# Ledger of designs, part 6: miniprotein binders against BTB/POZ domain-containing protein 19 (BTBD19)

Target 1, 291 residues: BTB/POZ domain-containing protein 19 (BTBD19), of Homo sapiens (Human) (c9jj37)
Amino acid sequence: MEPLGLVVHGKAEPFSAALRSLVNNPRYSDVCFVVGQERQEVFAHRCLLACRCNFFQRLLGTEPGPGVPSPVVLSTVPTEAFLAVLEFLYTNSVKLYRHSVLEVLTAAVEYGLEELRELCLQFVVKVLDVDLVCEALQVAVTFGLGQLQERCVAFIEAHSQEALRTRGFLELSAAALLPLLRSDKLCVDEAELVRAARSWARVGAAVLERPVAEVAAPVVKELRLALLAPAELSALEEQNRQEPLIPVEQIVEAWKCHALRRGDEARGAPCRRRRGTLPREHHRFLDLSFK
Key: E = the ipSAE of ESMFold2; O = the ipSAE of OpenDDE; V2 = 0.75 times the mean of E and O plus 0.25 times the DockQ between their complexes.

## First folded at step 2 (miniprotein)

Design Z2b (from Z2 with L37M F40K M41F W44L Y48F R57Y V61L T64A F68W)
Fold by ESMFold2-Fast, scan of step 2:
Structure Z2b (fold): chain B 291 residues (1-291), chain A 81 residues (1-81)
Amino acid sequence: as target 1 above (291 residues)
Amino acid sequence: SVEELKDRLEKVKQEIEKLADELKENGDPELAKLIEMLRKFARLLEDFAKEHGDTEYLERLAEALEKWIELLDQKIEEAKS
């Protein structure tokens, strides 16, 4: 047929390798970043950054100021994550690692890099494990990443006891903890969950220098105290006197369920069981359901 | 007061790195996790200081970090024995 122009491409790998050689190369750079807490100098190219990323286009402008340019300080992004961002902007490819992907994801969101964000999300889901999942949940909640949040919650539901003992769990915000405490699929006994919530609140209280009860206030209503045996409730009352965590009124409502020997269905039963709920003698008198 | 907070943050960061070096000699993985938590809290404080300047909230966070550093230093010294 009639000949038309045909777009043809060279090999991608040599082209990308050439551009990668410019990443953090001081000889050809026209901007210097001081990155992370370690204050690492990173050399880059204004035209490449501005063409690939609107954040850098706005940050760097179109005309350098008069005199010797001062380094651009980005103290909150770790060096490894920043270098990964530069690699992606220069080559349209990036090597992702479990230990740094959440920081790369954070930078991708903050810099408005939608494609890198999606690639990081896909990678995080594939490498989720007990040590990473709570940190991933926090990032998902912080930036409103609904699909990642659902995946993290599902993972924690399947590995509840292990996940609740991680540093990442103790560092969760109240907003990130709430979806877990609302889950019927959480495979953990309520006594263990109360213990985990107290540990979480203690860490938050130490960091924020606020009372344990104040830190716990946004989340404690989700604890299903009616599932606890009388001896467990008595122990909780005693601990609550020494270190307040839960409003006394909430403990009283749990005791009311025991006194009545039935759940209070008129107000919505606060005794719905979870996947990990261990059987107790009084459970035969309560409305224990998944829904 | 902003200069005082900046100085406090620099001292906290230096103390964290000093404790990290001491911990490297002990090889305790639980203490390594505590060091990582302190680094995250220091970064949070730096981010808030840049956004809000000298506020009552930032002062309380700085005090909390300083107390956590004291507790960690005590635990590292106890582990040495």
Scores: ipSAE 0.000, ipTM 0.084, lowest interface PAE 23.2, mean pLDDT 78

Design Za (from Z1 with Y16F F20Y W24F R33W M37R)
Fold by ESMFold2-Fast, scan of step 2:
Structure Za (fold): chain B 291 residues (1-291), chain A 83 residues (1-83)
Amino acid sequence: as target 1 above (291 residues)
Amino acid sequence: SKEIEELKKVIELLKFLARYLEEFAKKTGDPEWLKRRAESLEQLIDILEKALEENGDKEVAEKIQELSKEVERLRDEIKSLES
């Protein structure tokens, strides 16, 4: 008779609760972190960190030093995000909050915690709203998180007017703004988008201490000026004389489209209509269906 | 080696983050947030450099020199952002 091994399991919750009790608990701790700008002490256990995370395995080595270990300073991770990382490493579960999830996601990416990264991504998508979406887009672009980037762009396409008025929008990098300006699905009129781009460039100019036109240079080519009515182009040209944003040559090209009344001259990016483009009479020569 | 290729991928992510930090730092005008992010990247770079130094064969040593140059560039960018 061959004896057969049988795997049996104890209750998960008491096991997880016991390990959770060790998070930031000096009892049995053998490493102390000083985290965030608050310089909060956080107590941890080298064996649990090292076996669960290659980053900590590399950081901590195999043996504690002689005597009391010196604190390991991680000043750039917020305390709340670091505690969330420890909770996940100790219990394989974590409580995520809207206000801190982007910081937990950042830590998961930086520490190479793929499962925690995926859990944070799922949570961000679930709690995505007008106030969070631009900050989430920036994180996605920063770390090359393609699926999150697509979800954020789609959300902004559906809620364009509200999203463009947020602080998060004004703080977008040029790299994060470009996918939005290239979108045919963006639900705003081009006149409003030009105003939003000017506001974005003004904030960037103040912070970067560079001219408005220089800050706007990487993105302004995506503005579809041929969609603007003659009165709107005239107003933009006057404002551009007072505060340069767009190269004069780009405004001239838009005027050529009006003068020639040729759909072939104005077709294509950056001349195509967007989902939110308000109809204007001259649009008939940009749309070959109505020639 | 496979380990060196993984380290190169992480270094490329850190380069991307450094570019973003330069833009974002200037946009926010928050020196304390900038300092925090620069220090975090510096610590990650130190860990990567130690991991590179722990590799023990001739081919790995040659790749370590290449990756160290890229890490040094990133450190210089981070120091620039602090200022």
Scores: ipSAE 0.000, ipTM 0.138, lowest interface PAE 19.6, mean pLDDT 75

Design Zb (from Z1 with L13I Y16L L17F F20W W24Y M37Y S40A L44F; at its last look DockQ between E and O 0.10; V2 from the best seeds 0.00; counts 0 for: pae E 9.7 > 1.5, pTM O .724 < .8, other shape alone 9.382 > 2.5, placed apart)
Fold by ESMFold2, look of step 3:
Structure Zb (fold): chain B 291 residues (1-291), chain A 83 residues (1-83)
Amino acid sequence: as target 1 above (291 residues)
Amino acid sequence: SKEIEELKKVIEILKLFARWLEEYAKKTGDPERLKRYAEALEQFIDILEKALEENGDKEVAEKIQELSKEVERLRDEIKSLES
């Protein structure tokens, strides 16, 4: 006849611990990665990588290679994040840290690890704070992570003064900065926002070795100069003489709005107040349409 | 009316802007940027003169003339930078 069989399970913890001991361990290793900017060697095991990850299956091939494998260079992922990815692939679990989770998330997206991506997203949301939110926004914009982007924008809208003063803000790409500058909910006065944009452009100019005005060009029209008082526009023009930021045409449009008492719903962004806009006497006329 | 008073305030602000540009030009400014500001101010003057036709206020007319003279002085300063 027919013998009986039962599925029985050993303890998960010792099994996971044994596999974790193979992370970056040359014992039984058949592939070596050179990882990150420091080009650190990381030892790994093809069978675990390929069976758990289609990206590595394609990268390493499905056939066992003859002889000693060449190092595989992964220059864009930090070593700590790569080791976290290996831990997840080997043990189906990973210890995530606030300082590295965004790099692990980036790797999860790039390697097509959907479950790790979702676990990282859950962790990012739980640990989100003023010091992390701009870097998280950058990752969300880079990889099209709409829910994370919305969460980050909402957080920044609620903590605008603090967030705009962070190093993470200064390091945003233009593409990541645009959703913030388009927001009517930002709790920052426009005069301060212009100063923040100049600081942002100055840092970008130093990194990219380009003029401040060129760095600012993709985003500068989102600054709502018509909200500035005439004295503030005059000060801005003096600052532009010393360090060009805003095209003269945009400053002229702000002066035209003051002179003509003109604001149009079709052109509402230059005149529309934000949650943090401080009142100025001329604001009573910016809502009038030109006839 | 309040509208005429606001127009007078706007013209005074534009005069301050033109005066600032004249001082900026004397401090070795960018003549091409200054030309664009001067052109924009001249366009504003045209708009203000059209508004004057509709209200006829004498004080507004005098302020527009003062602004026009400031812009002419700005043009002279810009020409000095080019020479």
Scores: ipSAE 0.006, ipTM 0.311, lowest interface PAE 9.7, mean pLDDT 83
Fold by ESMFold2-Fast, scan of step 2:
Structure Zb (fold): chain B 291 residues (1-291), chain A 83 residues (1-83)
Amino acid sequence: as target 1 above (291 residues)
Amino acid sequence: SKEIEELKKVIEILKLFARWLEEYAKKTGDPERLKRYAEALEQFIDILEKALEENGDKEVAEKIQELSKEVERLRDEIKSLES
């Protein structure tokens, strides 16, 4: 009933190689991009970009004329990531590298390239390590990539002490830091976590040119100060006087837990132990089970 | 007990925090932090008074009374700054 027709395919590799040769090649090019902070010129072909990507279709929909300057400036995408995007659009394949994959993922999300996004996500999960995980978490939080966020949080929970000492950790947004500070599975003691939060806030304060306390304000409520011993709380109060980080009221709530020999979660004083919490004498009184 | 000794130290520390926040409020003209602290102390005092009704210690009761007087003084200071 249906007509007899047979689809046959030529060899894929030579076809892809021919198209790859057009990436950043001025031959037959009709658009020039200036990308990244280095302002690198990249030559491309409007018809290939537009038919493969709705972002470029919209961006390049207006025909070049004497009133429209060339080149097209894309200052926020690194050159290497942009070239990877072009390779994918031209050939339906791309070489991914650990050092650039998060930038390629970012571009794939921003340009609406669903398949490239999925390929980057699979690669990131495969190459995830202590040095990459916090940067990957930031990308996941920024773009609402829930599955990647869960994988990154799980990795940090398993490698907490090492991850908290990375540059990537210090550069996390408050939104990305919150899931970590809310985790009962963090393998780090609360005293060390307070020190890590202070270092994080110091870096943020320097970058944003704002006081340390203001940078820390969105996240400090998650610090479980009731887990700290009296001597540790006294040291924290002294350091807080020199460099404000935590509201005095929060330190008062921690002291109240000590005074009552029991956690007072109804007053907003979190006292739940984490996986890495070192035992302290007063922890015996924070357990509501029979004591 | 060790807990009672720690409680006495806690009350002294809370009084020192009160004086620091009072100085901060006077220097900046901003009573907000002092107001929040006074509210926290009022809640803490209420809890301590209820705990003592069951297992009273005279020295702790005296310290709680000192803290209550400190909170009353802070409330007067806040009213002065807001005026």
Scores: ipSAE 0.000, ipTM 0.352, lowest interface PAE 12.6, mean pLDDT 82
Fold by OpenDDE base, look of step 3:
Structure Zb (fold): chain B 291 residues (1-291), chain A 83 residues (1-83)
Amino acid sequence: as target 1 above (291 residues)
Amino acid sequence: SKEIEELKKVIEILKLFARWLEEYAKKTGDPERLKRYAEALEQFIDILEKALEENGDKEVAEKIQELSKEVERLRDEIKSLES
């Protein structure tokens, strides 16, 4: 009978603390990274990176070349996020902060660190607030993080007026804004949503050096102009003549809904109320299928 | 009068309907039928605007009835174009 070996476990804390002391430590280091826009030098250990992360295994290769490894330049990852990644790789633990968690999440996704990604996702959901939610939504859309996207949309639905006034909202991509504009549960009136979309498009126009209407074109179709009263629609037309935002065809379709006294859900202008839609006289003719 | 305000609203709706028909004509490539319809609507709008200027309450009421019929016709035409 071969002696049954028993696996015994030492204390994890002293082990992790010892490895933590090697994070950004030049002692026994065999690789240097130049990280972020500030080009911060970060010292690491090839063997630890390669055994814990396939990305670093591929990046650093198998051959311990004798030469002073040329500094590996990682200009796109923030230094704080990179150090958090190293902490996780070395210790299987990480201190996450609200101000940097999305950068750590981004790095975890890019490096294929599934466990760190999940830890970041759990943390983001826990610390989610009005100032973080739009940036979190952007990250979720960019990386296809469906659960985070759903949580961010649900949070914005609950805090719609505040979220639409944040800087993060103005910095959303069209792809990230679309899920919001499709929501029937937004707690804002359509007139306010049109104003928010205009503000968003103005910022995008300045950043992209393109006309406001061109920047708005991917998202304006989700605006439910048929919910506006005739006077509000006329005011929108006048504003649209001065500053083009919405295609004239879409405004005309809204007036058609008024003329026909029917919401044509089939033709891409949903006449469905949002949760925050203020009641107007003509809404009695719109098929309010609240699902 | 409340009727004049209602007529003004209907006129604006018809103007927009004319615009819709013109745009739809351009998209569908059947410009002639829809163009003729848009032109007919524009003529009808002009008649209504003139009636508003002449301040005849009776004429306004008759035109609202005529407009209601034309809106119904437009509804049917749109339904036929959408099928």
Scores: ipSAE 0.381, ipTM 0.781, lowest interface PAE 1.2, mean pLDDT 86
ESMFold2 (binder alone), look of step 3: mean pLDDT 81; pTM 0.776

Design Zd (from Z1 with Y16W L17I R19E F20L W24M M37F S40I Q43R I47E)
Fold by ESMFold2-Fast, scan of step 2:
Structure Zd (fold): chain B 291 residues (1-291), chain A 83 residues (1-83)
Amino acid sequence: as target 1 above (291 residues)
Amino acid sequence: SKEIEELKKVIELLKWIAELLEEMAKKTGDPERLKRFAEILERLIDELEKALEENGDKEVAEKIQELSKEVERLRDEIKSLES
């Protein structure tokens, strides 16, 4: 019967707008960040950052010194992603865009912002397309985001040929490429996959300043050369003489699978077809069953 | 070309026959005869690999026919040994 205390709310929009006006505003700011490769100055408020984020609480845990703010350098975060983080911390809302969401996700993971991380993950899976998926896979592998990794692999399995031709594919780490090369569900022919792996290794070799064969070494064992027709295998052998990619011994094992059709060599991963494998005459002699 | 694909099939067949002869040499009482067949087979493989390095379709086709006849003759000789 006695009326209990009731929580009542003011209008949300004016409140959020007032706090948003403080983002990168030198008025009342007590910390200056220098962010990204462009070294862009970003003004912020220690109390808001520390209250909302444990990372910033630890980073900014000392009280401001007398009158002079020291710049805090964060060279690895892009300015746009950092501003999105600040918007979220100040207003509990953020506008996400396809072109920047992976960098906002990266910042959310690095700063321990669990709610922002979850919002970014939900956005990424809704906007996944051929151009974004390999970059999303790389972020998932880098930070151990298992569910995002599974969603990206499934997307690439459904759109394999298009995904293999993207810049994001060429920039994948060996660790991120391995799950794709181990997939029986890839909708690409093995000849096309070998060409894609060579392109990937060439880009990696140029970036890392290492031989193509060394860059490819962690992943080439996953290529199912026994699925290649004799003409394709011969062309690969000749190209391998000009630009080494695959150990000669692996090419020899593929020829043995063609000639011998024997026991365990005719079965297992090297002779197992993928979803996109095109039929060839010699396939009648191999065990092409999925696991 | 189709002629080159046919040559590769013959090379694979010859390599398989050579391995079969090596296995038979371990079981039979005449390893010297089986060694001679393996030597003939290795020479046929060398001639076929040399033909693959030539870019002439007619010369390749003629060599395929010649070597196909020699392979057929060798197969019949090996079949006689299995008896």
Scores: ipSAE 0.000, ipTM 0.084, lowest interface PAE 23.8, mean pLDDT 76

## First folded at step 5 (miniprotein)

Design A1 (from F3d with E16L E17R K21E R27L Q47R M50E; at its last look DockQ between E and O 0.01; V2 from the best seeds 0.00; counts 0 for: pae E 24.9 > 1.5, placed apart)
Fold by ESMFold2, look of step 5:
Structure A1 (fold): chain B 291 residues (1-291), chain A 81 residues (1-81)
Amino acid sequence: as target 1 above (291 residues)
Amino acid sequence: SKTVEIHIDASKHSPLRIIIEAWAEALKYAEEGYEVVITISGGTEERLREILEYLKLFLEYAGLKVEVEEKDGVIIIRARE
């Protein structure tokens, strides 16, 4: 018969404080990382990393071998986020901040830290606002975080005009922008959405050093040009001559929709209204859904 | 012996994710007796060199014999027991 025993616990705070004192501390350190674009040196302790994180276990190895390799370079993770990961690994606790939580979340996903990922997701949802939501959406799309993506899309649908004017919106990938453009629930008129898409494409064109039309190509079919009034289509044609954004064929299909007084032959855009679509006289002839 | 091909688009993921996933998959098949051929493309020259340097190191650390070929912006890594 096995003896009965009782698990007893010492005070958690002094234990955690002792381990926290080793974060980025060269004392007893046996591995050094070079982190981020500034190549900041960060000291760490193999046993804590490997026993707490399979990513580091695989990166650093589990069996005795030759001496520690050259500093391990982690080029894309910011130092602040990496230190937060270390704090969590060392102490099972971390202080999260709005300004860095998306980078900590990114690191948690990349390093396979499921509990830290879930804690970061809960925090992001609590601090979500107009200035954060597009960057959060980008992270969610990049890593396939379906629940965060749904929350961000719903937030943008409720705050559409403000969100579409943020720097975060302009920096979205095409893959992150597509769910927004497909939404019937956006609270913006299509003329404003076309202008937002052009602004988005201009920023992407400058960053990627590609023509505006090439940057916009993956997303422009989701613009619902049939909803534009004739004067708005004419203005779009003039803007397109100066800075091509939308294939002329898509604009032609919108004009055909007006001429035929129906949407069944339109090409390049669905004819469904969005929640924020302002009424136009020609909408009475389209097969539209408000939902 | 059998050969397994792993194709990686380096423009779609972080270098660390690419390195770890490729390393794990290569070890799996190499242990089963395959020669593993990893083809990496789709990034800048600097990005591909970073991936190559670390992936080669990790494969050799795992005890595999590694041969590397660079051709026309594509890196081909052959790893075997």
Scores: ipSAE 0.000, ipTM 0.114, lowest interface PAE 24.9, mean pLDDT 83
Fold by OpenDDE base, look of step 5:
Structure A1 (fold): chain B 291 residues (1-291), chain A 81 residues (1-81)
Amino acid sequence: as target 1 above (291 residues)
Amino acid sequence: SKTVEIHIDASKHSPLRIIIEAWAEALKYAEEGYEVVITISGGTEERLREILEYLKLFLEYAGLKVEVEEKDGVIIIRARE
């Protein structure tokens, strides 16, 4: 009779608690990381990192030479996010916080931690609010997280006026802003959207040390200027002379829509209303198909 | 017949602003039974021609009868119902 072995399981909680005590503990540590812009020293254990994460296996795979291990510099990851990654690697659990979850998500993506990524995504969707949504959208666009991107866009569509007034909106990349400006479901008027785009471009111009019009060039084509009244277009032209934002040709196409009393979608002047578009007298002549 | 004159300086504003402002004003007076005389001067010959082509098109689209005369580098558009 072959001895029937039985697999038995101990309590998971004491086991994880013991391993948690090794997080950032120099005891038995054989690697030190210098983490974040603050250059915080973080102690770790090569065997635990290498067995749980392919990124660390590749990074640490060289046998430590006989000397004091040289610190590994990770200047791009925030210390809090790195410690959360270590907690997960050591314990298979992590405490997530709203203020740092996007940094943990970023680290999980960069280190190829699929399970931690999914846990972060679930948490982000659960705690999503007006202050977090633009930053979450930026992360989603940067890493191609399609489901998170869709959730963020849908949230902004429902909370458009508040979201456009956040700091996170002003810090969006052009690539992250484009999905918003393409949305027919935005609950804002086009005149307000033009102002928001101008504010966004001004911040980008200051950060990138480039002209406002150059920063705006990728996104301004998505502004539906034909929805503006003649007086609003005239005011926009005057403002655009003082501070260039929109190509003159695009303002010209909006004026052609007024003169021809028709939308010309074929010429790149979208006349489709947004959900938040305020009615104007000339809109009766625009073939405003709500899809 | 009551006549109204609209003077356009083609050098001051974007061609399309000029076109639309003149068109809107011309429509208002034409609906009141005026003959509208639009005089376009200034700017480059190319700009004057562009303004003329579009303004004529827009006035005709509104159902106005349009006559164009060119005199001494000035374009004169007469529009009526």
Scores: ipSAE 0.031, ipTM 0.458, lowest interface PAE 2.9, mean pLDDT 87
ESMFold2 (binder alone), look of step 5: mean pLDDT 86; pTM 0.850

Design A2 (from F3d with E16R E17L K21E A24M R27Y Q47K M50E; at its last look DockQ between E and O 0.01; V2 from the best seeds 0.00; counts 0 for: pae E 23.0 > 1.5, placed apart)
Fold by OpenDDE base, look of step 5:
Structure A2 (fold): chain B 291 residues (1-291), chain A 81 residues (1-81)
Amino acid sequence: as target 1 above (291 residues)
Amino acid sequence: SKTVEIHIDASKHSPRLIIIEAWMEAYKYAEEGYEVVITISGGTEEKLREILEYLKLFLEYAGLKVEVEEKDGVIIIRARE
């Protein structure tokens, strides 16, 4: 009779606490990381990193070289996020904070830590607010996190005016802004959205050292200029002559929508109302199907 | 037949604004069964010609019968269903 072995489990808490004491501890450490822009030294243990994370297994290799471990430079990850990753790797637990969770999420994605990624995603959704949502949307778009993207868009739809006034909105990539501008559920008027897009493009122009119109080119097509009144379009044309933002052809198509009374989606000018679209006299002639 | 007259001073606004405002108003009254008489005066000859060309096109596209008269530098457009 083969001796029937019984698997017994000790208490998880003391075990976790003991391993937590090794996080950033030089004692028994055989690897040092230089982390973040500040180049902070972080001490770790190769065996723990390699057994818990394939990224670190590949990075650190199988054999510690006989010499003083050369510091591993990780300049792109913030120190706080890296320490959170270590805590999770060592203890299978992590304390998440609203101010750093997106950095931890980014690190989890980059290092292929699926469980930590899921924990971060759950936390982000729970603590999502107007100040966090645009940054969360940017992360979601960057890493293809479809569920988070949908949640962020839905949140911005519900809090549109406030979200458009945040710093996070101005820092969005064109790729992250496009899902917002495509939304029929935005609770803002198109004139306000044009102003927000202009502000976004101005910030981008300054940061990228490119013309405002060039920065705006990927997104301006999603502006529904046909929703603007004739006087607003005329004012936009004048402003556009002084500060180019929108291609003249797109403004002309908006004028054609007024003239032809057809919101012809086939001609490239979307005439669909948004949830926040203020009523104008000409809207009675636009086939404004609220989907 | 009830007639409505729309007077446009082409000197005050952009051709596009004039065209659209005149068209919207003309169409509204035409749907109500009015004969619409649009009188366009002022501005340059080029501006008047541009307004006439597009306004006629838009009125015709709306299914209106359009007649155009030019008299003493004034363009008169008659539109009806």
Scores: ipSAE 0.027, ipTM 0.366, lowest interface PAE 3.5, mean pLDDT 87
Fold by ESMFold2, look of step 5:
Structure A2 (fold): chain B 291 residues (1-291), chain A 81 residues (1-81)
Amino acid sequence: as target 1 above (291 residues)
Amino acid sequence: SKTVEIHIDASKHSPRLIIIEAWMEAYKYAEEGYEVVITISGGTEEKLREILEYLKLFLEYAGLKVEVEEKDGVIIIRARE
């Protein structure tokens, strides 16, 4: 019989600490990145990057001669997030902070680091609050992170009035706003939701340098105008004349609902109450279903 | 300027591999002054949309100017410095 070998393990902390000392350390470095808007130099070690990350393995190559020339520019990742990625690649561990975790998550997705992505997702869920949730939702929608998206939407549904007043809400893309506007579970009345959508569109119009109505076009159909009382629709028409937001045709369809007592027709989401919908007299015909 | 074309059959590769390899190759040629034209076909419409969204972000992340055209179930991405 051949002699049996036994796998033995040294202490993890001294090993990890030694490798951590190489993060952003010019000693033994063979690649330099220029990172972020500040264009900070970050020194790294090709062998560690390549063995831990397919993205860097392909980017940097395996031979000393042919390869990506140094420095390598990574203009959109913040330096703090990139250093966190390096720490994870070098030591298989990283300290995550609330202020930077979404940027680390973004980098993890972009570099194909599945384990780091999952660790960041778990951390985001743990530290989620009203001031972070819309930014987290935007990241989830951008990268198709379904579980995070569900958690963010559920959080916003439970804290609707607070969440809709945040800067994060105003900075959402149309694609990220749509899941919110489609939710029956929002704890906000439709009149307030219309006002929130207008605020959102004004900010988007300023940032994108496009008309308010054009920015709002992808999302306004999700506003459930049939839930508004006649006086509220009239006020909306007047506001719409001053600052167009919602196509006149959509407002007309809401008036038709009132005039025709549309309780005989089941219409999908545009006529369905939300959890926060305040009662109005005409809602009695929305409850009638004969199907 | 010079143009390089990269053709990808999305039915044969995972989205992550497609995104990473396409980005690396496009970045390499864009630094050499090429306009890079990436053509992606195959796979489901949902898969192609996912690849497009992420690849566009990766290319813009690298500082490239990106134009996207969708035609007849094919996605064409043009990237240049």
Scores: ipSAE 0.000, ipTM 0.108, lowest interface PAE 23.0, mean pLDDT 83
ESMFold2 (binder alone), look of step 5: mean pLDDT 86; pTM 0.845

